# VH-VL binders against Jasmonate-induced protein homolog: the designs that were tried, part 19

Target 1, 185 residues: Jasmonate-induced protein homolog, of Atriplex canescens (Fourwing saltbush) (Calligonum canescens) (p42764)
Amino acid sequence: MASTQAMGMTEQQKKSVDEMVEKATNMGVNVQAQNSAVVSMINQTNVSMTFNENHNWSGSVVGTGYPKSIPTKQSRQFIHQGDAKDGSQGAVVYYGSNANGEPCGWLLAWCAPTNVTPTKPNRVYVDCGAQSKFDTISWDTIKAKLDVGPATTNFTDVDTETTIAAGVTSTGSFASVGAAFGLST
Key: E = the ipSAE of ESMFold2; O = the ipSAE of ESMFold2 at other seeds; V2 = 0.75 times the mean of E and O plus 0.25 times the DockQ between their complexes.

## First folded at step 7 (VH-VL; framework fv_iluzanebart)

Design z4 (from y1 with heavy chain T105D; at its last look DockQ between E and O 0.50; V2 from the best seeds 0.00; counts 0 for: pae E 10.9 > 2)
Fold by ESMFold2 at other seeds, look of step 7:
Structure z4 (fold): chain C 185 residues (1-185), chain A 123 residues (1-123), chain B 107 residues (1-107)
Amino acid sequence: as target 1 above (185 residues)
Amino acid sequence: EVQLVQSGAEVKKPGESLKISCKGSGYTFTNYWIGWVRQMPGKGLEWMGIIYPGDSDTRYSPSFQGQVTISADKSISTAYLQWSSLKASDTAMYFCARIGEDYSDYYHAFDIWGQGTLVTVSS
Amino acid sequence: EIVMTQSPATLSVSPGERATLSCRASQSVSSNLAWFQQKPGQAPRLLIYAASTRATGIPARFSGSGSGTEFTLTISSLQPEDFAVYYCQQYNNYPYTFGQGTKVDIK
């Protein structure tokens, strides 16, 4: 096997996601987060990323809200507070550009149940590609895919050469979500 | 009855193209991921990739990215596995399977499997 | 990719006896682990998901346990129909991966 497989997490992606999960964990511990998703995202593209939209299936963002921008090579965080019954389930979309300057989007979705069990685990869904892919999002479709998704995933859009990786883990009373938004080249 | 029915066995030569099918019935086809699993002769199971037929969202195992094409035609409840140029090493049994759900839990494992399609590639 | 390692490769068990199959993951998969049974010439059948939850229609003699990296499938009273190969599969990380299988021979 080659040292890095095309659709698996690259070594750099794995390192970046692990670092973002650790940042989310540290933030959640410091603020004593409960029944929430603490989300940390790093922009590994060459331009600043801007917030486009969010979606809530359960819970809502707290504190200073969603970062309006994520500067190149920097990370930003937010806390999404879960409701009592269904926990924290939400998504965000950020826009940027690929290496050719074409408009692109990165979507991160997460599910952090109030009570994590073997049949109701934490999970993530990711997508990226041309910005037009995100002009009309079917949130019901994304929820259906998220509901059966893994705890760690990645996606690469070969046409735009964009990539995204994410992971989620339980840290006692909250979930730590880490994501890396990037380019495959 | 929920079922997946696959196309029949294929005997091919290296370099030929092939498209095999997996037809779902008895459930809402567009609401479930369909995966493809390879089993080489006398060997274990290998996950190849999955597709969500509702929007054709497709995710591949790295070992199979660029080697096969997974697609679906939701109007006839059918998923496909396709090679543009077969190799002798593609000789295997190929299964399709649905990622199922428990009513309350939406579990994440393959609950319904097709019967398999044997593909034999030799000169 | 997460490597799933099963042991033993082959297990010989008499009807009515207990069979214990092991599955080890190269890194934690939490409880995102399924077990499948495959009889010769047939498609796999889901037995257990979420490490310990029995799939619909699976007899009570099948049970699963474990979390993290170590998992066990137990057949409490082996029946002649249980002759098969058993696979574990993690679904914590893409790509999903299977163990190499444990063949259960009924003596």
Scores: ipSAE 0.083, ipTM 0.723, lowest interface PAE 6.4, mean pLDDT 89
Fold by ESMFold2, look of step 7:
Structure z4 (fold): chain C 185 residues (1-185), chain A 123 residues (1-123), chain B 107 residues (1-107)
Amino acid sequence: as target 1 above (185 residues)
Amino acid sequence: EVQLVQSGAEVKKPGESLKISCKGSGYTFTNYWIGWVRQMPGKGLEWMGIIYPGDSDTRYSPSFQGQVTISADKSISTAYLQWSSLKASDTAMYFCARIGEDYSDYYHAFDIWGQGTLVTVSS
Amino acid sequence: EIVMTQSPATLSVSPGERATLSCRASQSVSSNLAWFQQKPGQAPRLLIYAASTRATGIPARFSGSGSGTEFTLTISSLQPEDFAVYYCQQYNNYPYTFGQGTKVDIK
């Protein structure tokens, strides 16, 4: 009954996520980021996306904060500084529209531990769909799914034809997170 | 004691529908992903997909997308695997398993397994 | 999809001897690798996760090592109950693919 339908990144999603990870890596190297997640997001939809909400399990955004908008076919970045014990763990939600002009949301969550180990790896979680899906978010539920999630993932909502893919890698003392917010068509 | 208990063996004909179950107990069912794994006769293990019962978030292996439906009823702590039209090639042992995690040691491996449900599909 | 390849397909060893099982990933899975044991007529049992961490209740004779693309399960002194099929599984990328298995037979 119509929850998540597709698994595995498309070639386009893989290329886009890799480009965003590289962009995050370059930014993190340039600013000499430490104990942080450097996050790069590309909007592959047909309209500008607007920031809706963030959540912090540990750490906080630094600098100029979360991008207020992501113009169509453009990318934006932020740095989320980790705390000493649990590193950087957070999430963001951006709103936009699908191909039919229906309001939709894209959620990206990440876990970037202070020290990446076999038992504390970098992780991502993604979700997307109708905007109303994000009216009431259970952050405990998302954390539980994030804590068992992979280093790369994607999700496609068949009802709205929205899709999202993300990946995270360790680059020295910081994590590089790349995400592609898009449409399945 | 954490357990997953599966429904009993099934003998079916091609074209019939089937829904098998996996009931969890001894833990908070809605907080852990449940996965399904197929083992064809004499073959290895195949990851079919997972569901998060708390909100029914479901992720399928591409090999099984559109071939089966994974669902859950959190009110009775039960996950399901179902076919709308069985094929002889669906003859296999089917396991459910919980993806384990605790805050002392994070791990994504299946830590608790059901006993398996043998599905036999023959004309 | 990440292909997991196990070797050997069958390993014949005597009780009390050391067994070494190999698992190779088609691309890096970091340390996101688990090992399972399956005895005839039983569900798989988790032995090792995170490449080298023993699961609760698993005897010390089981050890795992490796990272990236190359992984090893070692059983330092085979017991009669260890004759089974062993599977590796990566959980770095969906789908969480298994290797084809290594059967450990009594010699």
Scores: ipSAE 0.006, ipTM 0.611, lowest interface PAE 10.9, mean pLDDT 89
ESMFold2 (binder alone), look of step 7: mean pLDDT 92; pTM 0.944

Design z5 (from y1 with heavy chain Y103K; at its last look DockQ between E and O 0.55; V2 from the best seeds 0.00; counts 0 for: pae E 2.002 > 2)
Fold by ESMFold2, look of step 7:
Structure z5 (fold): chain C 185 residues (1-185), chain A 123 residues (1-123), chain B 107 residues (1-107)
Amino acid sequence: as target 1 above (185 residues)
Amino acid sequence: EVQLVQSGAEVKKPGESLKISCKGSGYTFTNYWIGWVRQMPGKGLEWMGIIYPGDSDTRYSPSFQGQVTISADKSISTAYLQWSSLKASDTAMYFCARIGEDKSTYYHAFDIWGQGTLVTVSS
Amino acid sequence: EIVMTQSPATLSVSPGERATLSCRASQSVSSNLAWFQQKPGQAPRLLIYAASTRATGIPARFSGSGSGTEFTLTISSLQPEDFAVYYCQQYNNYPYTFGQGTKVDIK
């Protein structure tokens, strides 16, 4: 291992994800969100991140859409409205750079079923690394991994020293998704 | 029948390398995570990491990152756990397990387990 | 990571009696909780997932309950073949973690 940080979540990552979940919850409560995922993302890298791509398995973004950029050390939010049958299931990819200026990407995927049950929980999937990793994405593969994913997860790419963490909670009528896009150092 | 069949018991010396295997059958191997679990003699279960054989996406618990290598060969439906240099403290039973029921229930629990591979590392 | 604490460490019960095993999580895991049985010299066997759903082929005497941080496995009429160690496991957060186990001794 080249990183001084172990591959698991750091205390700072956990705090950041919890803060983003709280921001998403507050937004969702304020607008009385229903059958949706409210998503809050913080950019903990050294440069602004730029929106690259989204994917929808169910539902779609509403309001002003996906944030086109996330300035360094700032957060941005969006609301993804679910379909009546399958809820909100989607993904976003943001591009930025690592500490060496190399192009990198961060992928966040979520599943927020219309009716959360013990056998159909909210869940997330994350990935990050060199930007070229995201040139051609197999969304079917991402969905298969998301479908059995946890409510809280992280990933660190050793080669680029990028990291991402995310969590999702149920807030009664909507899901709150928080994510931290960062560097592993 | 859905099965995971592991390679046989190993007796090794410290410093030797080892690669043990876990072969899946009766299901689409590339569509399910495979995890590895360590059980030290007389102790409980420890999650080591998982691999998605379809694209070799591999995730380790922090305690095992850099200590072992998890890999898969999807052409023969086999996952592997590998050490480059064994230590006496690696003496344990090692299980592989599949994540999720065959109908893709939305949970991350080990529903099918291999029989285990006993690894003994002694001077 | 989430620490899973099981109690009691050892439970001695007579055949036909009810056994109650507890599992506590250091933070909420919602209903993302599984129970496993492991007999000596064998691989673990999935009993319960989603806190209360029996896995395929598991006898009705095994039941699970709880959510959040407190979970219970109940064996309503202990059989001689139920002598084993029982583990809970959370799958709400990576890394997934197991409890330390409860050994059920059959008198």
Scores: ipSAE 0.647, ipTM 0.870, lowest interface PAE 2.0, mean pLDDT 91
Fold by ESMFold2 at other seeds, look of step 8:
Structure z5 (fold): chain C 185 residues (1-185), chain A 123 residues (1-123), chain B 107 residues (1-107)
Amino acid sequence: as target 1 above (185 residues)
Amino acid sequence: EVQLVQSGAEVKKPGESLKISCKGSGYTFTNYWIGWVRQMPGKGLEWMGIIYPGDSDTRYSPSFQGQVTISADKSISTAYLQWSSLKASDTAMYFCARIGEDKSTYYHAFDIWGQGTLVTVSS
Amino acid sequence: EIVMTQSPATLSVSPGERATLSCRASQSVSSNLAWFQQKPGQAPRLLIYAASTRATGIPARFSGSGSGTEFTLTISSLQPEDFAVYYCQQYNNYPYTFGQGTKVDIK
């Protein structure tokens, strides 16, 4: 049998996340965002994704709100305005299907502190899998994981063959968050 | 006192299975990631993966995905590292470590370490 | 993945003298960088996180500096108990990675 060489964030995922961070950066610059997370998400699955829920630990969405749908192979953006003390800290869950048509979910969480420092960096957390995984979410548990999370991460759910990658960077007075919602091969 | 105590040294043959353990005490086991780190003889440290025992959320380094199984039993505050079929190249010291969360800082680094488990696989 | 490269591989230093250890990342890790000390037969010990913040109980002679791709661990007046191997580790990008280590030997 052919070797199964385990790989980290694939070159395709890395490219997609970088493109989404760039889209978020361009949007944030254009609207002169401050103390906020500008979030760009691409749907790399074979079906349209639908918004399921959000959670706020700090701040709230502004403008037209969370995209209700992300068409296949397209991206959508939103801006999450931070509070003065704790910045922008939130999460979104989108539903879609895997290659076999099974219902699945993708979760993206971010933390963009009002003032980024070496000990309070921007962070992301991601998860994906069967839709039922998201029936009862412990947001306190997600927050605990997010608080020690990296600036760039990914996750693949072996059972559903779904994958998600995300990254966050500072761009002047706001954070740029990019995410790719996808399927593994 | 916060401690991680690992199971004892193992001597195995290629093809055998093995499960080593890491028991946490002195803190709320389910509130911290536990990671596994390999150190081959005379070599440096390699991150293998982490688990959040509270919900069994498990994340692997790509080099180790599919090569080992990381698991936890929160009822006995214990994390595990398991091989289904050992190779001679698995001979190494294996450490478990807790990933800290300080109230004033947020970081993904190992603040408390187990003593290590030496695994020897003779071919 | 991000490759962490440490230099020198071995550093020979007399007690009381200054030791300077370097760590380079293949791409920016911001300040998401930790340093560990490991003595023979022991587990690693966290020294520094966030590039420059000393962990609890770590003596002031240990200091870290740098950001982005280049980082330095300095031991200002090396004590007999400081002869060990030192590792850097980035936690900016998954998967997390360690440098290959710098051994600090008695001159």
Scores: ipSAE 0.711, ipTM 0.885, lowest interface PAE 1.6, mean pLDDT 91
ESMFold2 (binder alone), look of step 7: mean pLDDT 92; pTM 0.942
ESMFold2 at other seeds, look of step 7: ipSAE 0.685; ipTM 0.872
ESMFold2, look of step 8: ipSAE 0.554; ipTM 0.853
ESMFold2 (binder alone), look of step 8: mean pLDDT 92; pTM 0.940
ESMFold2, look of step 9: ipSAE 0.624; ipTM 0.855
ESMFold2 (binder alone), look of step 9: mean pLDDT 92; pTM 0.942
ESMFold2 at other seeds, look of step 9: ipSAE 0.709; ipTM 0.886

Design z6 (from x2 with light chain Y94W; at its last look DockQ between E and O 0.48; V2 from the best seeds 0.00; counts 0 for: pae O 11.7 > 2)
Fold by ESMFold2, look of step 7:
Structure z6 (fold): chain C 185 residues (1-185), chain A 123 residues (1-123), chain B 107 residues (1-107)
Amino acid sequence: as target 1 above (185 residues)
Amino acid sequence: EVQLVQSGAEVKKPGESLKISCKGSGYTFTNYWIGWVRQMPGKGLEWMGIIYPGDSDTRYSPSFQGQVTISADKSISTAYLQWSSLKASDTAMYFCARIGEDYSTYYHAFDIWGQGTLVTVSS
Amino acid sequence: EIVMTQSPATLSVSPGERATLSCRASQSVRSNLAWFQQKPGQAPRLLIYAASTRATGIPARFSGSGSGTEFTLTISSLQPEDFAVYYCQQYNNWPYTFGQGTKVDIK
């Protein structure tokens, strides 16, 4: 059977995101996280990914900070502590390369309000593609998209054949964010 | 008055190309996602994809990825839905819609819809 | 992809009576659920979002309830203009998906 042209979230991506949400949940429960986003990311590309940049709309990372690298086929986690008023709202960009060795980037953004309600839910935004796409980022534009985003989403960049999927759920007093950084078929 | 106005009905043959439009007015076009919804005759509603006209960020539902092109021209506040080669199974009503404002801090629902564009593809 | 299942397919109700429409999601969509009304030849009209919040200009006879996987739209006293097809839609997961609709007919 030939490879399909469907570029949406695959069954493997859905499983990977669910696993990362579970890892984030387990970590948050263990440390009794409060008013925070616990983030777990898996690198499903063929090379190690390196941290490039973060942005904070509200809150900040705690502990040992953002993982400086994510080895191929491995996951890494961090905790982003929210502010009292606006919770945890932030983004990270990691660099790597695609199957052809071209430089690429993956962006994950999240919003975890201090108190989740039906009209103020947890949200995610994702993007990926050529590394140059991330040379100049309009954080105001990303915030506008994030503010109306879903709890689970994906994106595939056809030109670089990169893909990213992410999900977020309420886990008691914190949000669990899972993301899969990968390559498309 | 916030409005989305779509281009008129189309009668086409299989294999022909088509581009239909959705023009926004009464609001800042580049600040809101616009989506396209298909309704086949006698059937329900299906999301095809969405676009953020401010930077052309475009997301497709898996069934429609590679089957249509969604685009926008922000200089004339217009979104487009485009086929390179129509099939008889593309016969449907096509709606555009945007996410609305409701005094919350968040936009969560498509509350402004275009009037629809009927596309008929037959030999 | 989240499958949204509506029941009944058709509901025959007399004017002035109560109508109750059901929507079930294949997995939790939390409260990220909207209801739309569509009359013949018209675009859908948003009624309810966030499971239970009425959109601007929607009469109080329309109410929504539920969370997680089970949702209900109630029309407490049907008016002649309420005979239409009603759709639920989840926006918890991309891609967003609609139910197949419930037609409310005059009895």
Scores: ipSAE 0.475, ipTM 0.830, lowest interface PAE 3.3, mean pLDDT 90
Fold by ESMFold2 at other seeds, look of step 7:
Structure z6 (fold): chain C 185 residues (1-185), chain A 123 residues (1-123), chain B 107 residues (1-107)
Amino acid sequence: as target 1 above (185 residues)
Amino acid sequence: EVQLVQSGAEVKKPGESLKISCKGSGYTFTNYWIGWVRQMPGKGLEWMGIIYPGDSDTRYSPSFQGQVTISADKSISTAYLQWSSLKASDTAMYFCARIGEDYSTYYHAFDIWGQGTLVTVSS
Amino acid sequence: EIVMTQSPATLSVSPGERATLSCRASQSVRSNLAWFQQKPGQAPRLLIYAASTRATGIPARFSGSGSGTEFTLTISSLQPEDFAVYYCQQYNNWPYTFGQGTKVDIK
């Protein structure tokens, strides 16, 4: 039974994603990031989120690594350094709970090519829902979707009332990725 | 040859259900998004939603959320558009379309279109 | 959602002459813009994607330009088969949206 969802970000999601892109941009400028994705995520749920898993198609996390937790109503950041050939392409999964206390997951994936061009743009993919959805992840399927993904997107899981939005933009030498992990209620 | 072939024209009454189909051939059906587009008589194109048949990930335009169901049966390479209760205002031409063969080059542009299915709903 | 606005609604042009069609997005769509041609009783046909790249089999007289919020389709020397309705579509953001169309009529 596939979950249905409305397309289009809420005003809060637009604002939150823009703020997270700005945070990522400021961080990337400050550390002089190159050939990387600088990622900023905000937890707009009512509980702390915990890191579950990452996947790398190219590149790897640097610095302090992936945030182990994202406290409620706070943001956390990381830098994912790209490979010379294929840039930064990766994904993260965070676990938390919905408004009813049910275990849920949020997935963010990004593609930040070494050289952004009209034919090799920055891309994002998102997903969320019951935590069990993320017990078995087909990374090949997510990569296929990411490779045709837009620069901004959102997803709402009607059954769990979870939602996620993300955007990516280029700041010369690096990509700024912003994401908002939240509840649709 | 990559093709999308849609089911034939339908004449229905308000309140009836309907499920129209879009069958893909000549490519790996489960690896491409399929979208549905409405064109009301004499009007422009309205994007309704898309589905990734590989896992049934389905996304709707807000104007169509709750109004239709988009689904796919990957075992027969077919996507569907479905109404549980048709209205006269559902009278339109409906197209399915696929994102192009080279995903990164086409940026989700729909390069292959079905021939259209005319749905007429009259009381 | 991103509103795509096309102008003019109708463009009357003589065969052999140049047609210029405009498309404006309510916010940046980068280069994630496509142009389609639709003739009466037919499905749309992809002309241009990625703002400026011609789809396979599209004649060189069709060209696209622009980025961000402003885009142009140019037909450099109109042929009899080019009289149709033209749509732009953005695919930068969910949901994907079409412009309302520009009808190119023979003068």
Scores: ipSAE 0.007, ipTM 0.538, lowest interface PAE 11.7, mean pLDDT 87
ESMFold2 (binder alone), look of step 7: mean pLDDT 91; pTM 0.926

## First folded at step 8 (VH-VL; framework fv_iluzanebart)

Design w1 (from z5 with heavy chain K103S; at its last look DockQ between E and O 0.50; V2 from the best seeds 0.00; counts 0 for: pae E 3.5 > 2)
Fold by ESMFold2, look of step 8:
Structure w1 (fold): chain C 185 residues (1-185), chain A 123 residues (1-123), chain B 107 residues (1-107)
Amino acid sequence: as target 1 above (185 residues)
Amino acid sequence: EVQLVQSGAEVKKPGESLKISCKGSGYTFTNYWIGWVRQMPGKGLEWMGIIYPGDSDTRYSPSFQGQVTISADKSISTAYLQWSSLKASDTAMYFCARIGEDSSTYYHAFDIWGQGTLVTVSS
Amino acid sequence: EIVMTQSPATLSVSPGERATLSCRASQSVSSNLAWFQQKPGQAPRLLIYAASTRATGIPARFSGSGSGTEFTLTISSLQPEDFAVYYCQQYNNYPYTFGQGTKVDIK
């Protein structure tokens, strides 16, 4: 029986994103994060993921930096410290493979303003697909999309059967970003 | 000044294809998401999907994924909504709308709307 | 997806009276909520975004309030031109979703 109600993120994606947001929140509390994005990412694919690149519109990574790899079915975290004026705004790209062994990429971008207001909310942007899609990224284009993006989103690339979901929430002095990198099958 | 102008009303038979258009003017077309919204007769508004004409990034509501094609031709500042095979249940008013921004804040809401295209599908 | 529920379905008010329209979300949308007005035969018109911020050119009698799951549109002194259907819409999660609408009839 086909559902007539649109679901958006699957129940599994929603649970995974919520768990990653919670993990980011716990980490941010433990280190007393301020004016930053604490980011937690889970690899729900069948292979280890490798860090490809980052981009900063505002702020920079602190501590041990971006995780160089995310083993299959595991999560990794980082803290992105915001600037005084524009907070934490950045992106990361991780590479892996789909179920057929084809090279793929997952992109997560976030905006965590220094002062969250109804007109300057936290927001995320996601993308995934063939690895070659990420050979020439227009970061200005990603920023334009991110600036009007939602607090919770997902994307599925039908050709590669890859999927990604992410969410962001404010925890007082910092933003908690959770993301799930996965396969749609 | 800033406006979206849609193609005219269509009367079609079930099984026919259709492509309706939405032309933007008075702003940089490639810098804004364009969305499509369906309104069935006497009913409310349904978000169908959005496209970023600058790179053709397209996001569909799950209810409409695979049911329609959203596309754009940035060289003529035009977005499209297309059916390969119309059904009587596709009878509706279809609006295009822009997700707006200004230099100090960014909106997530549709700030500029086209006038609508009435599509009637009947035998 | 997030279900938006509006009440009442129809609201009959006299000119000069206050109209209060409610919108409930099935889960929190923070302040990522917009209100639209649609008159017969016309496209929707953005009234309010970010729950309480009036769009450019919208008269001061329109105001929005709320956060999380509960939102209200208030028309403080109803004018004859305010006869329309009003929709709320969340933009916290893709897909964006609209409420089913509240029709405001002038008595």
Scores: ipSAE 0.488, ipTM 0.830, lowest interface PAE 3.5, mean pLDDT 90
Fold by ESMFold2 at other seeds, look of step 8:
Formats: C-alpha cells, structure tokens, sequence
Structure w1 (fold): chain C 185 residues (1-185), chain A 123 residues (1-123), chain B 107 residues (1-107)
C-alpha cells in the first residue's frame, strides 16, 4: 500500500538549494532589490517544466514575470516585489513529468515579510506529486502551513517519486529563495 | 479549553503492531500541525514528525521515516502514531503536541502537549 | 541536521538564586529557538520561543537571549517549582532537533 511520506534531503539537494540561493542573492544585489523575494529554481528532472499557476498573498511579480518554462537541468529566476506592509508572500506551481512519464507538479511558496523579526521570519513551504494534486489548491491551507514553516524544508512524494527542496535567507533588504525541483533517490 | 488527550499506556511484545491516538479539543483541529515526540527512558526529547490534519500533509524526521506512520482522522479530531512491527527499542514515552500560536506570531513551537502515552515493548 | 548542545548537564542551585542555562547550535538557527521545561512524569511545557519571547502564562523570571548559534535561558530567582529538566529546540531547519537537556536540581 501507499501513503504520503517524506524522505530525507540528500547532500545533493542541499548543495543545489544553496546554489540557487546564491544565484538569487547575486541577482538581487545586481538589481538592488528592496522589500522583495528573489527566487531561483532549478529543474533537476528529465523534461522541461512549464508554469501552471501562481498565487499572491502579498506583493506581485515584476519585470518579465514568472518563467514560462524551466528547461531540464537549468535554472530560472524571478523577482517578487513586496507590499509596504506585508512584504512578498506568494507561490508558484510548475508542471513536468516523472521518470515514468506521469504528469506531476511542484509547488513552491515563500513568505518574506517587510520587517523580518524573530517572530516574523522568512519561511518556505513545498509540495510535489501527481499533477492532479494541484487541480484544486486550497491557498488558505497553504498559507496556514507556510505561516509556521521553517527557513529550509523538503518533501518527497513516494507515489510519483518526485521531490522538492527549498531554502530562504535574508540578504540585506531582500530575501533570497532557492529551490530544487526533482525526482527522488 | 485547548487540550490534547492521548490513549492509555501499552504493554506489547516485539513484532506486534500498535496504533496510539491523540485527540484534540477546544480549537479548530484541522488548522494546526500536530507533532509527535519520543522520549526514551532516562533520555531527552526527539522530534519524530508532524501532520497537518486538514489535508494529511505529513513530514517525518529522517530517523523515523519508514519506522512509523503518522496519520489523522479529521472527522473525529484525532491524530495517530502507528508501528507495523514493534521492537524492544521502541519502549518510550510518546507525546503529541500542537505546533505554534496563530499565524500572526509566525513561529514553529509546541505550545500544547498531550499527557503522553507510555509504550513498553518486552523482549 | 543541526546538533543542539546544552550546558551544563546538571546545575545545582538554591531557591532564590539565579540560574543560567546555555544552548549552542552546530550552525546558525537565526532566532528560531525555543525552550521547554519538563518535570518528572509530566509533558514538556513551552517557556520561550523566537529565542527571547515568553510564551503565554510564563512568569517574568524566565528570560531567553541569543541568536545565531548561542542561546541562554535565565531564571532570575529560582522557585521550588522550577526544579526540572530544560530543553532547547531549533526550528530553523528540517528536521527540528532538541538539545540533550539541562537538569536543574536543588542544592
């Protein structure tokens, strides 16, 4: 039988997330980002990923928007500009396939408050699995989980053998978010 | 009043299965993570994993992944910790705990605890 | 995994005296740090979260400080009911981890 189970994060996932945080940091410094989340995502699957959906609790994407695709083994970035009061709080969903060609989705959510404090830190939430899991998303539920989430997390869906890891750190006046979308093992 | 009430003490033999429970009351059960914490005799606290009962989203410590099953039945406001085959080394006190205050405080700490369930596995 | 190391293992203190408990993380946990009290035969009780914020209903004699890798719990005037084991716990990184505990005993 099968159930939703998490598997531990690998050293390769940790390294990939750290690299994506570094890419986000470099981008944010170069454009002098303020009150924003700079997000870098790497596609570690065997097929190109396509943008499906976003959600905003606070703030909005700027520039050319969310990357429409993330080619296999490549990374893409965007900047999410925060509101004055509540900062940058949002989520994205990308679709792809697992090793068996089954449609799958990867969800990344972040919270980058305008004023980071010990009781209002930067946070991330992740999820992945069959594409149908993302047909009806309860954004209120995602927000509730994100609001008490950690700065670094991962999830593995045993049924589809998909995995995702993410981390967020503060870089002066903006948050750097790195994520790795992948397959488990 | 906000409470977590756990099932009673268990005495089992190695190889037996076991499912212990943690019933929440006095709050909206589906809106808070529930965690499980092990304390072996004379030892400290170990985080085992958490579940969000609203959608059964479950996250495990790597040390416990594949060793236990965490689940919930939101219709009766109850979370569960389950073993398919107990070992003598599973002898411990097991606590459930609720994660954090409301979202305005943005933290992840166990603010409400169950009374504990003592599991004794005699070889 | 972040290892949390507490010191001392045991602290013998007379009622009315000040107790200082230390917790060190193997890497930065920012301010994502909680302190718990556990008395024999009882469940743990949350004292401090976010490194320095007292949980609801916790007496003012309990205070927390620190950030990054080094944290301190201070009990300014120990009461008879404060003799217990105290644990720190980080919640910055999955998996969340506890320190091994500091026992505060009557001298």
Amino acid sequence: as target 1 above (185 residues)
Amino acid sequence: EVQLVQSGAEVKKPGESLKISCKGSGYTFTNYWIGWVRQMPGKGLEWMGIIYPGDSDTRYSPSFQGQVTISADKSISTAYLQWSSLKASDTAMYFCARIGEDSSTYYHAFDIWGQGTLVTVSS
Amino acid sequence: EIVMTQSPATLSVSPGERATLSCRASQSVSSNLAWFQQKPGQAPRLLIYAASTRATGIPARFSGSGSGTEFTLTISSLQPEDFAVYYCQQYNNYPYTFGQGTKVDIK
Scores: ipSAE 0.479, ipTM 0.825, lowest interface PAE 3.3, mean pLDDT 90
ESMFold2 (binder alone), look of step 8: mean pLDDT 92; pTM 0.942

